# VHH binders against o75319: the designs that were tried, part 27

Target 1, 181 residues: o75319
Amino acid sequence: GNHIPERWKDYLPVGQRMPGTRFIAFKVPLQKSFEKKLAPEECFSPLDLFNKIREQNEELGLIIDLTYTQRYYKPEDLPETVPYLKIFTVGHQVPDDETIFKFKHAVNGFLKENKDNDKLIGVHCTHGLNRTGYLICRYLIDVEGVRPDDAIELFNRCRGHCLERQNYIEDLQNGPIRKNW

## First folded at step 1 (VHH)

Design vc3 (framework vhh_6fv0_2)
Fold by ESMFold2-Fast, scan of step 1:
Structure vc3 (fold): chain B 181 residues (1-181), chain A 120 residues (1-120)
Amino acid sequence: as target 1 above (181 residues)
Amino acid sequence: QVQLQESGGGLVQPGGSLRLSCAASGFTFSSYEMYWVRQAPEKGLEWVSTISSSGSTIYYKDSVKGRFTVSRDNAKNTLYLQMNSLKPEDAAQYYCAKGWDYESTYLDYRGQGTQVTVSS
């Protein structure tokens, strides 16, 4: 069956754009087959995602899906105008260097191709918190030169929830800078 | 529907080896990534390894890298975990799984597991 992810209902569907960046974070959208397990006000489908982004007067130019499964929704459930990129990341572990590099490459490529517009990079894992927050903060620290605590504070404020995993926070604050090679 | 059946567990001494197998049925095995996860007594569920549908992309938990090797035989619908240089800390119930998202603490499907004990 189509079981709702654990604690998924506890999180705000979509955060705010992170000022000074092109990032916006959200929890995983759930396709229509999950609606029977949700109250109307709890629904967050791919369509609901785009409606909420438009309500903020923003526009998505890329979705990066960090979940380790394809069961929550299909790329076909997204508007054809928005590219979708899957980067499989396992939960609980700090993402490895290869995963970090793939994320950085995708972001850099998007920004280079979209320097003349203001479209956002939407990033999500299951809750839009730990894997999502880690990779966004890692990018800001390593590529943009943001101080670790400032990156974390910015993400937490805009997401509306704080990064929960101590190992992720520790790596962001005290871990090495991951250079592109 | 989906069925997963693990085997190959047992009692082994530190430094020993075991080969786990998982027989899959009820879905197109060759089209899905597969996972090995474990749960030790008094511990939570731990991810161990992932293998892509083709077998070309593989990830391991840091503590098992160089000691464990995951593989698959799509013609036989079977997933394998070769465990070498076993340590006491590897003792656990081992499960193969389809559709695992550990950050959500959710496994779409898992088998009954196979017990691995490491002791003198």
Scores: ipSAE 0.016, ipTM 0.342, lowest interface PAE 6.2, mean pLDDT 87

Design vc4 (framework vhh_6fv0_2)
Fold by OpenDDE, second read of step 2:
Structure vc4 (fold): chain B 181 residues (1-181), chain A 121 residues (1-121)
Amino acid sequence: as target 1 above (181 residues)
Amino acid sequence: QVQLQESGGGLVQPGGSLRLSCAASGFTFSSYEMYWVRQAPEKGLEWVSTISSSGSTIYYKDSVKGRFTVSRDNAKNTLYLQMNSLKPEDAAQYYCATEYGLPDFYSMDVRGQGTQVTVSS
């Protein structure tokens, strides 16, 4: 159960806030049990996540976990003040409409409830890149009317890594707008 | 070993039709989203179509909408691309492709050797 995800070490732990949005993407934090398999500098725990966010002078208001497993960390590892939402999202495939809707709904709900602050929506999958990037971009495109290329560029720049999966990129660029309700 | 083998390409006149096939093996075909991509001379690889694992969700490149039809037969592990009303700009090497892997692992882009589509009068 404590296998390090493939290429997990290759990705920056935490991206930057996406300007004009409340989104920040990061790779999956790993609970303490994984540390024995990592060099100290490679460790990225839930605690480390929050520390890194603070270092950016930001604050997380919501964590959306898109991983398809629950073995990486427990919601209990997070501060009680930060809500945690799990959206099981299969990798390598464009998320289905239900998944997209769930994500949009969560984001919209958060924004509605957090108009009085500047807390961030932290989104992660395994690497915090492909699934994460797709859904964030999908939201920006479908809900905020951002041009697909602009959304992708923004995400890539802020995450520090580019979306890798062609099917995601192409869906964002050429796929239909998904219903927001 | 994951394998994809495209066939059905050829030379057609503008307005003609071709039906491409992709034979898949070495993985659970029915579990994977499949897509067609193409590469024309001096152009990059471009996305053409995607079809969900079940075939229930389909996407097309705008320029091929209404002309191309993607389908799959999961029982035969085969992906299809019916191309009608072909245009010169459709000429390319066509590839069947998928992103193979597990949710927790880095994805692998897999495609076949391709099949050549030529459109010329």
Scores: ipSAE 0.027, ipTM 0.412, lowest interface PAE 4.8, mean pLDDT 92
Fold by ESMFold2-Fast, scan of step 1:
Structure vc4 (fold): chain B 181 residues (1-181), chain A 121 residues (1-121)
Amino acid sequence: as target 1 above (181 residues)
Amino acid sequence: QVQLQESGGGLVQPGGSLRLSCAASGFTFSSYEMYWVRQAPEKGLEWVSTISSSGSTIYYKDSVKGRFTVSRDNAKNTLYLQMNSLKPEDAAQYYCATEYGLPDFYSMDVRGQGTQVTVSS
């Protein structure tokens, strides 16, 4: 199936860079086969993603895809110059420690390899909100020592939508720090 | 409309093996990606594997790589999970799942009862 994800149209395609970080969040791009179900102004393909990032005077250096499917677009739909990492996650539940550590490892590796540039880490799930916001905020809290409420506010403001899932918010505010390397 | 029926779970010793099956009906099975997910008591749902509609591309959770093998028989509308070298942390209720147009809502209502895997001495 080429069904448009539920509520996908309700969200802005791409947020703004989170100041003081290398993160930018967006909803899942949809390959050409989905366009017959969308009005022209609703389209958000991989090409549209890169155009919108460029319009903000930013450049992607890594895409982290948090969906559990590859039906929305293929890595081959992305420019060869931008690395793509798939971290399979299911929605609605707080990501497990293995997932959190994999995300942190990918971010830390990117930052070490990209000290000499200002390229961004693009992160998305289906809506670019709950799983995406959770993992970005978890990184900021656990690795960068940002206060939970500050991380959440920064993400909400830059994404243009507030984290919706209370269990994610509660884990960020009151849950344990997931220590790793 | 979509129906998924898991079977094959049971109690096994650490290091043991089980083969889970998922019988699918109500949709064109051969046209859809399928997933295995699991939930241990007091934990959230964890993604285990994704298999392409043809069965040619399969992805695994890092902690199960080399121990679990997913396959599908499109002629029989059946998905399989072969579990070897089972560890206590693999104990969970196992579910098969499909996106069928509502990927963000599937954790709430498009799963059968699952099949329970218990790993203990």
Scores: ipSAE 0.570, ipTM 0.796, lowest interface PAE 2.0, mean pLDDT 88

Design vc5 (framework vhh_6fv0_2)
Fold by ESMFold2-Fast, scan of step 1:
Parts: structure tokens; sequence; C-alpha cells
Structure vc5 (fold): chain B 181 residues (1-181), chain A 121 residues (1-121)
């Protein structure tokens, strides 16, 4: 439907690039049809996303959309020059191994193809927080060897909001490493 | 903290009636469509009814159409299911559900503890 996601207005639209990585996290952009339910200062369209990234002197090279829906915006609303990848990820549950491996494969592929530039991987779910933070941190822990607490702290600082779901945090801190792709 | 609390279940004879309630808190109830779903012992979760955020658009499972009526009171953050002409096939644990942070179209990821409906003589 045309309703704004619960608590969507509570979160900053876009975080900062996570230093030492190619990741930047943000909340789901909302297409023009949602603007009738938003004050001008609350609007965050796909165009607004790219403007905010440019304002940080950054450039997106890939968007990974983790929402379980297509109602918020269409891939066609994005610039044709930026690849878009949809990974349907159910909220509330820790993402399954198949979802984790798809995410890792996409990130690894992007990094190998973009060795000669500094373009970012933009990752979002509905709020750009729990599913987004989990998968980014899982990548850093499993692939880059970052300590779990350091990965979580880095994400929280750069996103401007702390991971909220205790089951996600628990899995990151004490769960098994998923090393195989 | 999102909470959904169902009540109103019980034991009735075939042909009897029950009114289920779901008290919602921790989210903007008036902004979400809501669902009633049920699960009989050793059976899968089964969709029963959908009601839009305003209450103006309503859908029912074919087998309950004309017997069940869903409604909502947005001022009280409460969802209702009026069940008439109950059949043995309606016996199940009944849950209210909402899509929450994803509009997963037909997802029932967030539901309460449920309320038991038993239909027997």
Amino acid sequence: as target 1 above (181 residues)
Amino acid sequence: QVQLQESGGGLVQPGGSLRLSCAASGFTFSSYEMYWVRQAPEKGLEWVSTISSSGSTIYYKDSVKGRFTVSRDNAKNTLYLQMNSLKPEDAAQYYCAAPFDYSGEYTYDYRGQGTQVTVSS
C-alpha cells in the first residue's frame, strides 16, 4: 500500500561511509507517490539519496536492496549507471545462510570489478539498520576478519543509529562464522 | 516495543458465535493493514481475513465469507473478528498479525500469542 513504514521518519536518511570499507547504509528511499504523506523536509526519494551521497563527496557503484517488498520504489527510479541488486530478506529473523552467501558474493564481485575506483556499495532495508547492519557486519567479521564488537561499533557510529535487534547482535557476537560461498 | 494481544476465544457448540479482539501497542496501528490468521493442530498457518488501515477494504477466506466479520477501532488500537455460525473446521488458535517494518504483502511474521477457539458438542 501507500503507507509510510512505521518509524521510518525516526531514522537519518543516509549514514556516513564506513572508513576502511566500501559500505554506506541508508533507509529505504520512497518514490514520489509517498510525498503527499510527508512534509517537504521529510522527503527521501531515490533522487534525494543520490544528492545526499554526492554532498558527502561519495559515489554509488551498487545498491543492494534488502527489503521484502517492491512497493517503496522501482529499480527504474534509479540512475541507469548504478547497478541494483534485490535480495529479498525477511525482517525480524536473522538472515539465513543462503541470504548471507548471496550478499557476500555480490560484495566480493563488486570489489573485484571496482579495484581501480573508490565507488561505494549502498545497502538498505526499510530503516537501514537491522537487516542492513547485520549483513554488513557479518561480511566484515566473516570475510575481513574484523572483531564482532568493532564491526558493530563501526556500523553504529557511521549509520548514526545503533542496531536494535538483540537476536541480530547475539548472532554477530557469538554465532558461527559463515566462511564458505 | 510492538505488542499484539488476542482475546475472546473459548469453547462453543457448532452454530455458535465468538468475538475475538486484538489489542495492539508499540506501533501506529492506524497506518497498517491488519490480518487474522489461524492454525489448527498439526496444520499450517492459514490466512482468514485482511482489513485495510482505514477499514474500508476487507477480504475474507472463501470458507468464512458471510459468517465472519472483521472490523477495527483505530481510536482504541483494537482489531476485531466476529465469528458466527462456527463449524468444527474453524477450531484453531487464532492470531492477529501486521506486516510492520516490511510490506511483505502476505507476511505474518509479527503475530501475538493467539487465542484458542474450540468447536465441539
Scores: ipSAE 0.006, ipTM 0.151, lowest interface PAE 9.6, mean pLDDT 85

Design vc6 (framework vhh_6fv0_2)
Fold by ESMFold2-Fast, scan of step 1:
Structure vc6 (fold): chain B 181 residues (1-181), chain A 121 residues (1-121)
Amino acid sequence: as target 1 above (181 residues)
Amino acid sequence: QVQLQESGGGLVQPGGSLRLSCAASGFTFSSYEMYWVRQAPEKGLEWVSTISSSGSTIYYKDSVKGRFTVSRDNAKNTLYLQMNSLKPEDAAQYYCARLEDYFSGYGPDYRGQGTQVTVSS
């Protein structure tokens, strides 16, 4: 199906870069076939994503796609110069340790390879909020040693929307640090 | 209205094989991406495989790649999972699913009752 994701229109397309990090979060871009169901001001294609990032004077070096489906856009819709990584995650559930490890590995690899530039890691799920916010905050807490409440506040402010899933927030605040490196 | 009915599970020894089937009804099967997901006892749902509506684009969980093969027969409204070289870690209830990640916080849109896979000597 070509259905617009529920509540997708309710969320800001792209947040701001999280200061002190290489992360930027956004909602899932929708390919051209979805535009027939959207007003011009509601459109957010892969091209629109890159235009909005450039408008902020930022540049993407990696996209991490946390959605469960390939129906929203194709990797081929992205510039060939920007690596794309798919990590399949289910909504509602706190991501498992394998998923957390894959995310951390991808981020660490990007940072090592991009020491001499300021390119960003773009992360999205369907709304760019719960799964996206969880994995970014989990990385900041576990790898960078950021206090959980500070990581959550930083994400919420820069995304323009607050994490909604209480189980995700609870795991970030009180859950164990996932050390597998 | 939407119905998914899995079959083909059973008990096998490590290294064994099983072929799972999923009969779909109540929707235009050929228009939807389909998924296999599994749930081990006391664990959450785990994604196993995705197949595009045409069957031409397929993805697997890393730990099953090379051992599992997903396929579909759009004329028969049936999804398949061929499982080879089964490991104890593969023991789970297996569900076929029509998943749409478009609902905020929505789990698997539709999945059947599942079919149990047990790997034990």
Scores: ipSAE 0.013, ipTM 0.421, lowest interface PAE 7.6, mean pLDDT 87

Design vc7 (framework vhh_6fv0_2)
Fold by ESMFold2-Fast, scan of step 1:
Structure vc7 (fold): chain B 181 residues (1-181), chain A 122 residues (1-122)
Amino acid sequence: as target 1 above (181 residues)
Amino acid sequence: QVQLQESGGGLVQPGGSLRLSCAASGFTFSSYEMYWVRQAPEKGLEWVSTISSSGSTIYYKDSVKGRFTVSRDNAKNTLYLQMNSLKPEDAAQYYCATSWEGYYDTPAFDIRGQGTQVTVSS
C-alpha cells in the first residue's frame, strides 16, 4: 500500500548534523507514488532529502535504512554515488545485539574509508527517532565513550525531537556497554 | 477482515527440509510486501525474510541465506518459505506477516497469522 505512515507528518524531515560526529538523522523519504496523498510542502522524496542536506552545506556518503520494509522508497531512487545499507529493525523493541553489531561495523567501515572527507552517515527509520536515535546513541556510548545522557541530549537537540520510547532510553542509560556481539 | 493462515510446520531432523505456506485473504495480496518472521521459546520475534509485492526483490536474514527460499503466487494469494538444511537454531513458531501503513514504531508485521511450529530434533 501507498498510505502515509502514521504520525510521519508530525516530524521534521531532516535534523542537523550531530556536532563532533558524522551522523545526521531524518525520517523515511517517500517515493513519487506517495505524492498524490501529500500537499507540496509535505513532500519528502529521496530527491528532497538530498536537497535539504545540501541546503545545510552537508553531503551524504552513506544511508543506513533501519525500516522493516522496502515499500517507502527503493535504493534505485537514490543517487548511485551514495552507498545504501539496509538493516531490518523491528519498532518497539530495543535492537538486538546482532543489529547493534551490524550498525557499529557499518559506521566504523565508513569512517575508516572516509578519513579524507567530511561526508555524513545518514540514518533513518520510519520517523527517524526511536530506532535511529537508539543506534546512534548506542554507537556514541559504546564506541566513542560518550556519557549516555550527553549522547541522548545531543541526538534530541540535533534531531529536533526527543526519543519517545522509555525502554530505549532505559537501555541507553543503564544497559550494558556492548563491546561485541 | 485481513486473515493470514500458515501451514507446513512439523518435526524434522537436522539437515532436513520443510515447506511453509501462508494463505492470505481479506486484502489485495498482490499489492503488499510480505514477511516471514519467527519466534523461538523465550525469545522475541525475529525477522527471517522479505518479498516485494511483485516477488522481484527478496531479502533474507544472514543466518538463513542459501538455505531458505521465499516465493509467492499472487494468483493464489499464497506465500511460501522453502527451508532446506534445517538446524536446531531454526526451531521456532513461524509466522507470515504484512505491515499496514500508519503504525508508528510498530513491527512491519502487524498483520500475522496464528503461526506454524517448526521443531528440529531427532
Scores: ipSAE 0.014, ipTM 0.356, lowest interface PAE 6.8, mean pLDDT 87

Design vc8 (framework vhh_6fv0_2)
Fold by ESMFold2-Fast, scan of step 1:
Structure vc8 (fold): chain B 181 residues (1-181), chain A 120 residues (1-120)
Amino acid sequence: as target 1 above (181 residues)
Amino acid sequence: QVQLQESGGGLVQPGGSLRLSCAASGFTFSSYEMYWVRQAPEKGLEWVSTISSSGSTIYYKDSVKGRFTVSRDNAKNTLYLQMNSLKPEDAAQYYCAKDLSYEYFGSDHRGQGTQVTVSS
């Protein structure tokens, strides 16, 4: 049913923009039907997401949804003006190369089309942490040439939570650079 | 106790078919969205398909669209994956899952899985 994802309440709803990038990370928004199971201060709907981004003096230009489900919210719950991209990912293993390349392609396409503005790419999985942090850091390392430890530190600081999955961290630090698109 | 038991895997030739089953117990199956995921040797875990609690909304990985069909029987607490036109790239251990929201703990919510081998 409409059960809250485990430990979803343990994470900050929205991080801060990652300086020098167009990325902002957040946990999955929950549509209004979930609010019966949440205290007012725990609510984080799609509307709440956009309000919190606005409170930071930022604007979303794209949402990339990395969850494996549509039960938490629907694209129609988002403003029509903000593109939505679904990339189905499973969180137990490092994302495959196809998934990594889809993410990179989407980011590069957005950046080319949004050269004349400062709109952000919002990225989330269930907690906005492991899959989200992996793909953002993978992009920074492979495309922008950021050192792995610097990318991870930047993500952790701006998200307000540290990447937790050791296999993801190890792949970022010691895995191959995926330049083949 | 939540339990998921996959079955129906085996060896097939390219172009062949297999029907996977997942028997669920320990939770109200009809209330949960269900998933098929797979893991090939030396590859990461791949999402394959999602089916809503009622069975009305279904999603597939692009590479399996038109070849795989997910379905469920809520009266029997069973999830199915009909796989047609199998390709060597489909060879993997297949798992059903009720929720993968525990990924950040390294928790495995899958059963033991069922192995699919495709060879000529």
Scores: ipSAE 0.006, ipTM 0.371, lowest interface PAE 9.3, mean pLDDT 86

Design vc9 (framework vhh_6fv0_2)
Fold by ESMFold2-Fast, scan of step 1:
Structure vc9 (fold): chain B 181 residues (1-181), chain A 122 residues (1-122)
Amino acid sequence: as target 1 above (181 residues)
Amino acid sequence: QVQLQESGGGLVQPGGSLRLSCAASGFTFSSYEMYWVRQAPEKGLEWVSTISSSGSTIYYKDSVKGRFTVSRDNAKNTLYLQMNSLKPEDAAQYYCATGPEYYSFDTGYDYRGQGTQVTVSS
């Protein structure tokens, strides 16, 4: 069904930039067709996303959409100036090595091509929490050498919500480093 | 191949109880999250509960909290839903599910059983 994702309303729309990184996490924006099921203060459209980013004095340079569906919004609802990358990830499962590699490649490519600006990489899944937090933390751990607990704490603080899925947390803390380079 | 078979549905009076079971085969059940979802005859599919692969993390739809309890037995490859204090609005076809996007059942990897019907009436 095309209902509002369960618990979507329980999460803050947009977190804060993770200091020392180019990452910002948010929950999935919902296109106008979902607004009839939402109170005005609950609405979070693609336009609302960009307004909230701008209010933080930040600018998006890339959106990475980790959902396994395109029902929530269309890439065409985004400004033409912001690249959109879809990486289909299944919910509840720890992302596989191919998915982790694609995410790392996209991040590294963006950083290389955006050395002369301070634009952000926006990352979201349905709630902007588990798949989103896992892949951002995995990048920080594997590529930037951040301690797992520090990466998780940084994400939780900046997102405003803690990673919930124990299998994701366990993999980050005790799983192998993915050397996909 | 992933196979899910629900059972335990039936007719119950308001305030009654039912225990649903889901027998899983064709995959390593202990490695996957499981969900209960339901669909009333004239309504869309509605998420009811999620349970992690180990059983340690559980979520419920607000309207069923305190009344429904999800559990799993990984040794038996079986998922359960204990439903207490059943209300007329709980009447629906109940499915167990696993897959890539638990709130979206139209992906190619979305696995659901055929369901078990719960009717609440006097």
Scores: ipSAE 0.000, ipTM 0.184, lowest interface PAE 10.1, mean pLDDT 85

Design vd1 (framework vhh_6fv0_2)
Fold by ESMFold2-Fast, scan of step 1:
Formats: C-alpha cells, sequence, structure tokens
Structure vd1 (fold): chain B 181 residues (1-181), chain A 120 residues (1-120)
C-alpha cells in the first residue's frame, strides 16, 4: 500500500492562487505512512499543505479531492474546520457531465456562502494537473465566460506546470459548454 | 452595464417560421456563451438553446431539435434563433440570456424579451 504515485515527485506541491478567482491547485498530499519512501524535503503531508498555503498568506475554506482512491490520505487527516468534498474521477478520460455539474455546484455553493471572506477553494487530483486543471478551466469557461486559451494559460502559470493531456485541452478549447438549469 | 435587446417575435400559424435576434452590449460578447430561454403564460422559465462564445458548439432542448437553429455574429454582437415548423407549444416570451460567475439556474443580464404567439 505505501507506493508513491507515478511521477508524483516531478510536480510542485502547491501552486499559486489564480488571480481573480478563489482557486488554488496542488498535488495529492501523502499521509505519514508514505514518508518512509521520501526524503524530508520531498514530504508533502496534509499538514505540509496547510503550512504552504499559510506561507502564501492564504487560507483554505474547502478542499475538493478528485482522486479515484482514498489510499493517499483520509479526510480525518485534515482540520475539522475545513470542508472536504470527494468527487471520484477516473484519469485519462474527460470528466462526464455529472462530475462537471457536481464540481460547479460545489464551487458556486462555496462562493455564495463565503462572499464575506477571501478563503480559497483547494482542488487536487493525483498530480494536481490534468483532472484538476480541466475542472477549474471548465468552470472558468462555462460559468465565468473566460476564453479557453486564457483559462488554460492562467491555470498553467499559477500551477507551475502545463496541462499535459491533449484530449482535455481539446475539449476545453473546442468542446461543448456544459450547463443545465 | 450589460444590455440585451430581443426582437423578431410575432404571430405565426402552426408550421410557420420566425427569426429572433438579440443585440448585446456592455461586455465582450465573444467571451460568453449565450442562451435562449422561454416562458409560456403561467409557467416557469425553460431553457431552449445554448451557443458557445466561439459559436462552435450548440445545444438544444429535445422538443426543438431539428426545428430551431441558434447562431451568432460576434462582429455585430448579435445572437439569433431561427425557428422553423413552429408548434402551439412553442408560444412563449423568448429571452436571450448570459451570465458571469454563477452556475446556479439564475438568468443574469436577461433582456426584456420578445413575444412569440402561435395560432391554432
Amino acid sequence: as target 1 above (181 residues)
Amino acid sequence: QVQLQESGGGLVQPGGSLRLSCAASGFTFSNYAMYWVRQAPEKGLEWVSTISGSGRSTYYKDSVKGRFTVSRDNAKNTLYLQMNSLKPEDAAQYYCATYRGSYLPSFDYRGQGTQVTVSS
């Protein structure tokens, strides 16, 4: 069970807040049992996540976990004051409409309830890149009316890594707007 | 700030056609998806069609597929809805809509609407 995700060490732990939004992206935190396979400078636990966010003078108000597993850390490893939402997403495939809807609903609900503060929505998958970047960009495009290339550029710059999956990029640039009301 | 002005409604017989227009101002039109929604007398708002900012992607309510076509002219800041083979159940006040920042079903920046009446 304690195997480090493939290429996890290749990615910056936490990006920067995306200006003009409440989003911050990061790779999956790894609970204490994984530390036997990591050098001290490679460790990124749930505690490390909150310390790094604080170092940026930011505060998390919600974590959205997009991984298809619970083996990396448990919700109980997070402060009780920070809401945690699990949306199981498989890698490689563009998230389905139900997943996109759940993500948008959670973000809009958070923003409505947190209009009097500046707390962030933290979003992660395994690497904090493809599924994470897709759903954040999809939100910006569909809900905020941001141009696809601008949304992708903003995410890439703030995350410190570029979206890698061409099918995700193509869907963001040329795919349908997903919206029901 | 944001202004939307619908036009092109009127009275038509079943099987007839109408083309609705929506003139938009106060925002960068090509950056926003646009929507056609309608409200029949004593009924709630219902979604009819969506078009992406670029115009590449279009979506339709099942009951209007094959009969209605949404399009846009980004150079003129204008949205269109071509309605063919109109049915009595299509009679409604038609609105163009856009929104920023909310996924929840609220219609920010909706215009005054244009009335479509279909006589039996």
Scores: ipSAE 0.000, ipTM 0.117, lowest interface PAE 16.5, mean pLDDT 84

Design vd10 (framework vhh_6fv0_2)
Fold by ESMFold2-Fast, scan of step 1:
Structure vd10 (fold): chain B 181 residues (1-181), chain A 122 residues (1-122)
Amino acid sequence: as target 1 above (181 residues)
Amino acid sequence: QVQLQESGGGLVQPGGSLRLSCAASGFTFSNYAMYWVRQAPEKGLEWVSTISGSGRSTYYKDSVKGRFTVSRDNAKNTLYLQMNSLKPEDAAQYYCARGQYTYLSSHAFDIRGQGTQVTVSS
């Protein structure tokens, strides 16, 4: 279980904060055991994640891990002061309503508890793109009333990569609004 | 550095019209949803309207639907609120605000302007 995920090197490690939100998206950090298969400039450990966020003058207050595996890094690889939430999300399929509502509940709870600071919600899947982009955009559309095209454009620009899965894009643009918060 | 400046308020009679403007500077205007909020004397802050970063999506408080129109000119970094058929209950200090894309009112705005006064009276 020390194999680097397919195409993982093709993606920027971490995007920019999405302006007007508390979201920042990134690809999965890889614990130190993966570094022997990476050049120094390709390394992206949990420590590297926090260093890159700090370089943007930002601070993480929550990490939401959408991967369907625990092999890439462990919660104990993160600072104890940063809450970690695992939402097991299968790739390729549009996340179900239960997953969407869990994500929304976590975001709303974080925002309520962090009203006195500017800490970010870090969201990742394997590449920090499809599952990550879908759930962030779903939140913006359903909770904030953002137009689907605007949400997708904002995510794509800040992540530095465009959402790839057509079924995800189609659900965001034409699917039902799950507007219960 | 980052600034929002409202203008266009004034005294109008019931049934009159006003166009409010908000000049934004110091940030990438098109990246943010923008809000119009108002505060009447002895009342709390009240949401009036929202417009998405692109300008394609607009939302309104029920009592102003059909009377108010929010718009933006991203090339000019300017937000507008066209107010028609003004009622006495619309009298308030009007503020533009930069959104944080949060549903919670306490976190909906990270920057708010100084405001412009709208008075509806004979």
Scores: ipSAE 0.000, ipTM 0.133, lowest interface PAE 15.6, mean pLDDT 84

Design vd11 (framework vhh_6fv0_2)
Fold by ESMFold2-Fast, scan of step 1:
Structure vd11 (fold): chain B 181 residues (1-181), chain A 121 residues (1-121)
Amino acid sequence: as target 1 above (181 residues)
Amino acid sequence: QVQLQESGGGLVQPGGSLRLSCAASGFTFSNYAMYWVRQAPEKGLEWVSTISGSGRSTYYKDSVKGRFTVSRDNAKNTLYLQMNSLKPEDAAQYYCATPHYWSGKTSYDYRGQGTQVTVSS
């Protein structure tokens, strides 16, 4: 219950890098003030996030935070070397075009500035699943030309959990392709 | 090394039921989500269901919602899939898999040998 997000403990903290992309998805890290409500094995702080990424021999170059709140952790809790971008995204509804375009522009800007390295774009919402999976898949479909079912399958297996929201899945499969270039 | 062993498949008539089991070893079972995936003759692998490490969150392919139920017994390192109201389109080799052991672009490299489900009159 209490201050921990509903079902947060049921999700893997960090997925795997999505092969052929720079994306890695994870659930929201919880700052030190939440640790009293968690067993040691349940803790997933900003520091724990970076440790788990390093355990995969990967390195974060950007964090995109899609939560509609800042109560879980502060940008100051992250290493100075990793840029942080906040895109306030309402849960439960398919992200609007403005949110989709902000996400695409952030990703494209990162990739253009990071051609000489293999650093990852870390994306999270509360569970690292619905808003996170939607925006990553939308990017792959619209910008990279990936088939919707392939994008969804790739996200699901790499995240270790499947997109839950039928409205998100329907939009990815049947919604318009928004080519931004 | 991860080892997964499926069982419980067989031949049923349309509308019948089967319960599949997957015995897991070589990793801390309760720390990982588990997948059920299937492969019909001459088709690719398709995802069927996911269950969180705790067992509290479950997800299903739309065509099996209301008919299939995934569950797990973490004390026994065993994953289950209860399949009710089976249809001919459910006929496939069924595999359990863990997301932790994905390699490259190939999904489900760390699956077991599978268990065959045939739906026919």
Scores: ipSAE 0.005, ipTM 0.138, lowest interface PAE 14.8, mean pLDDT 83

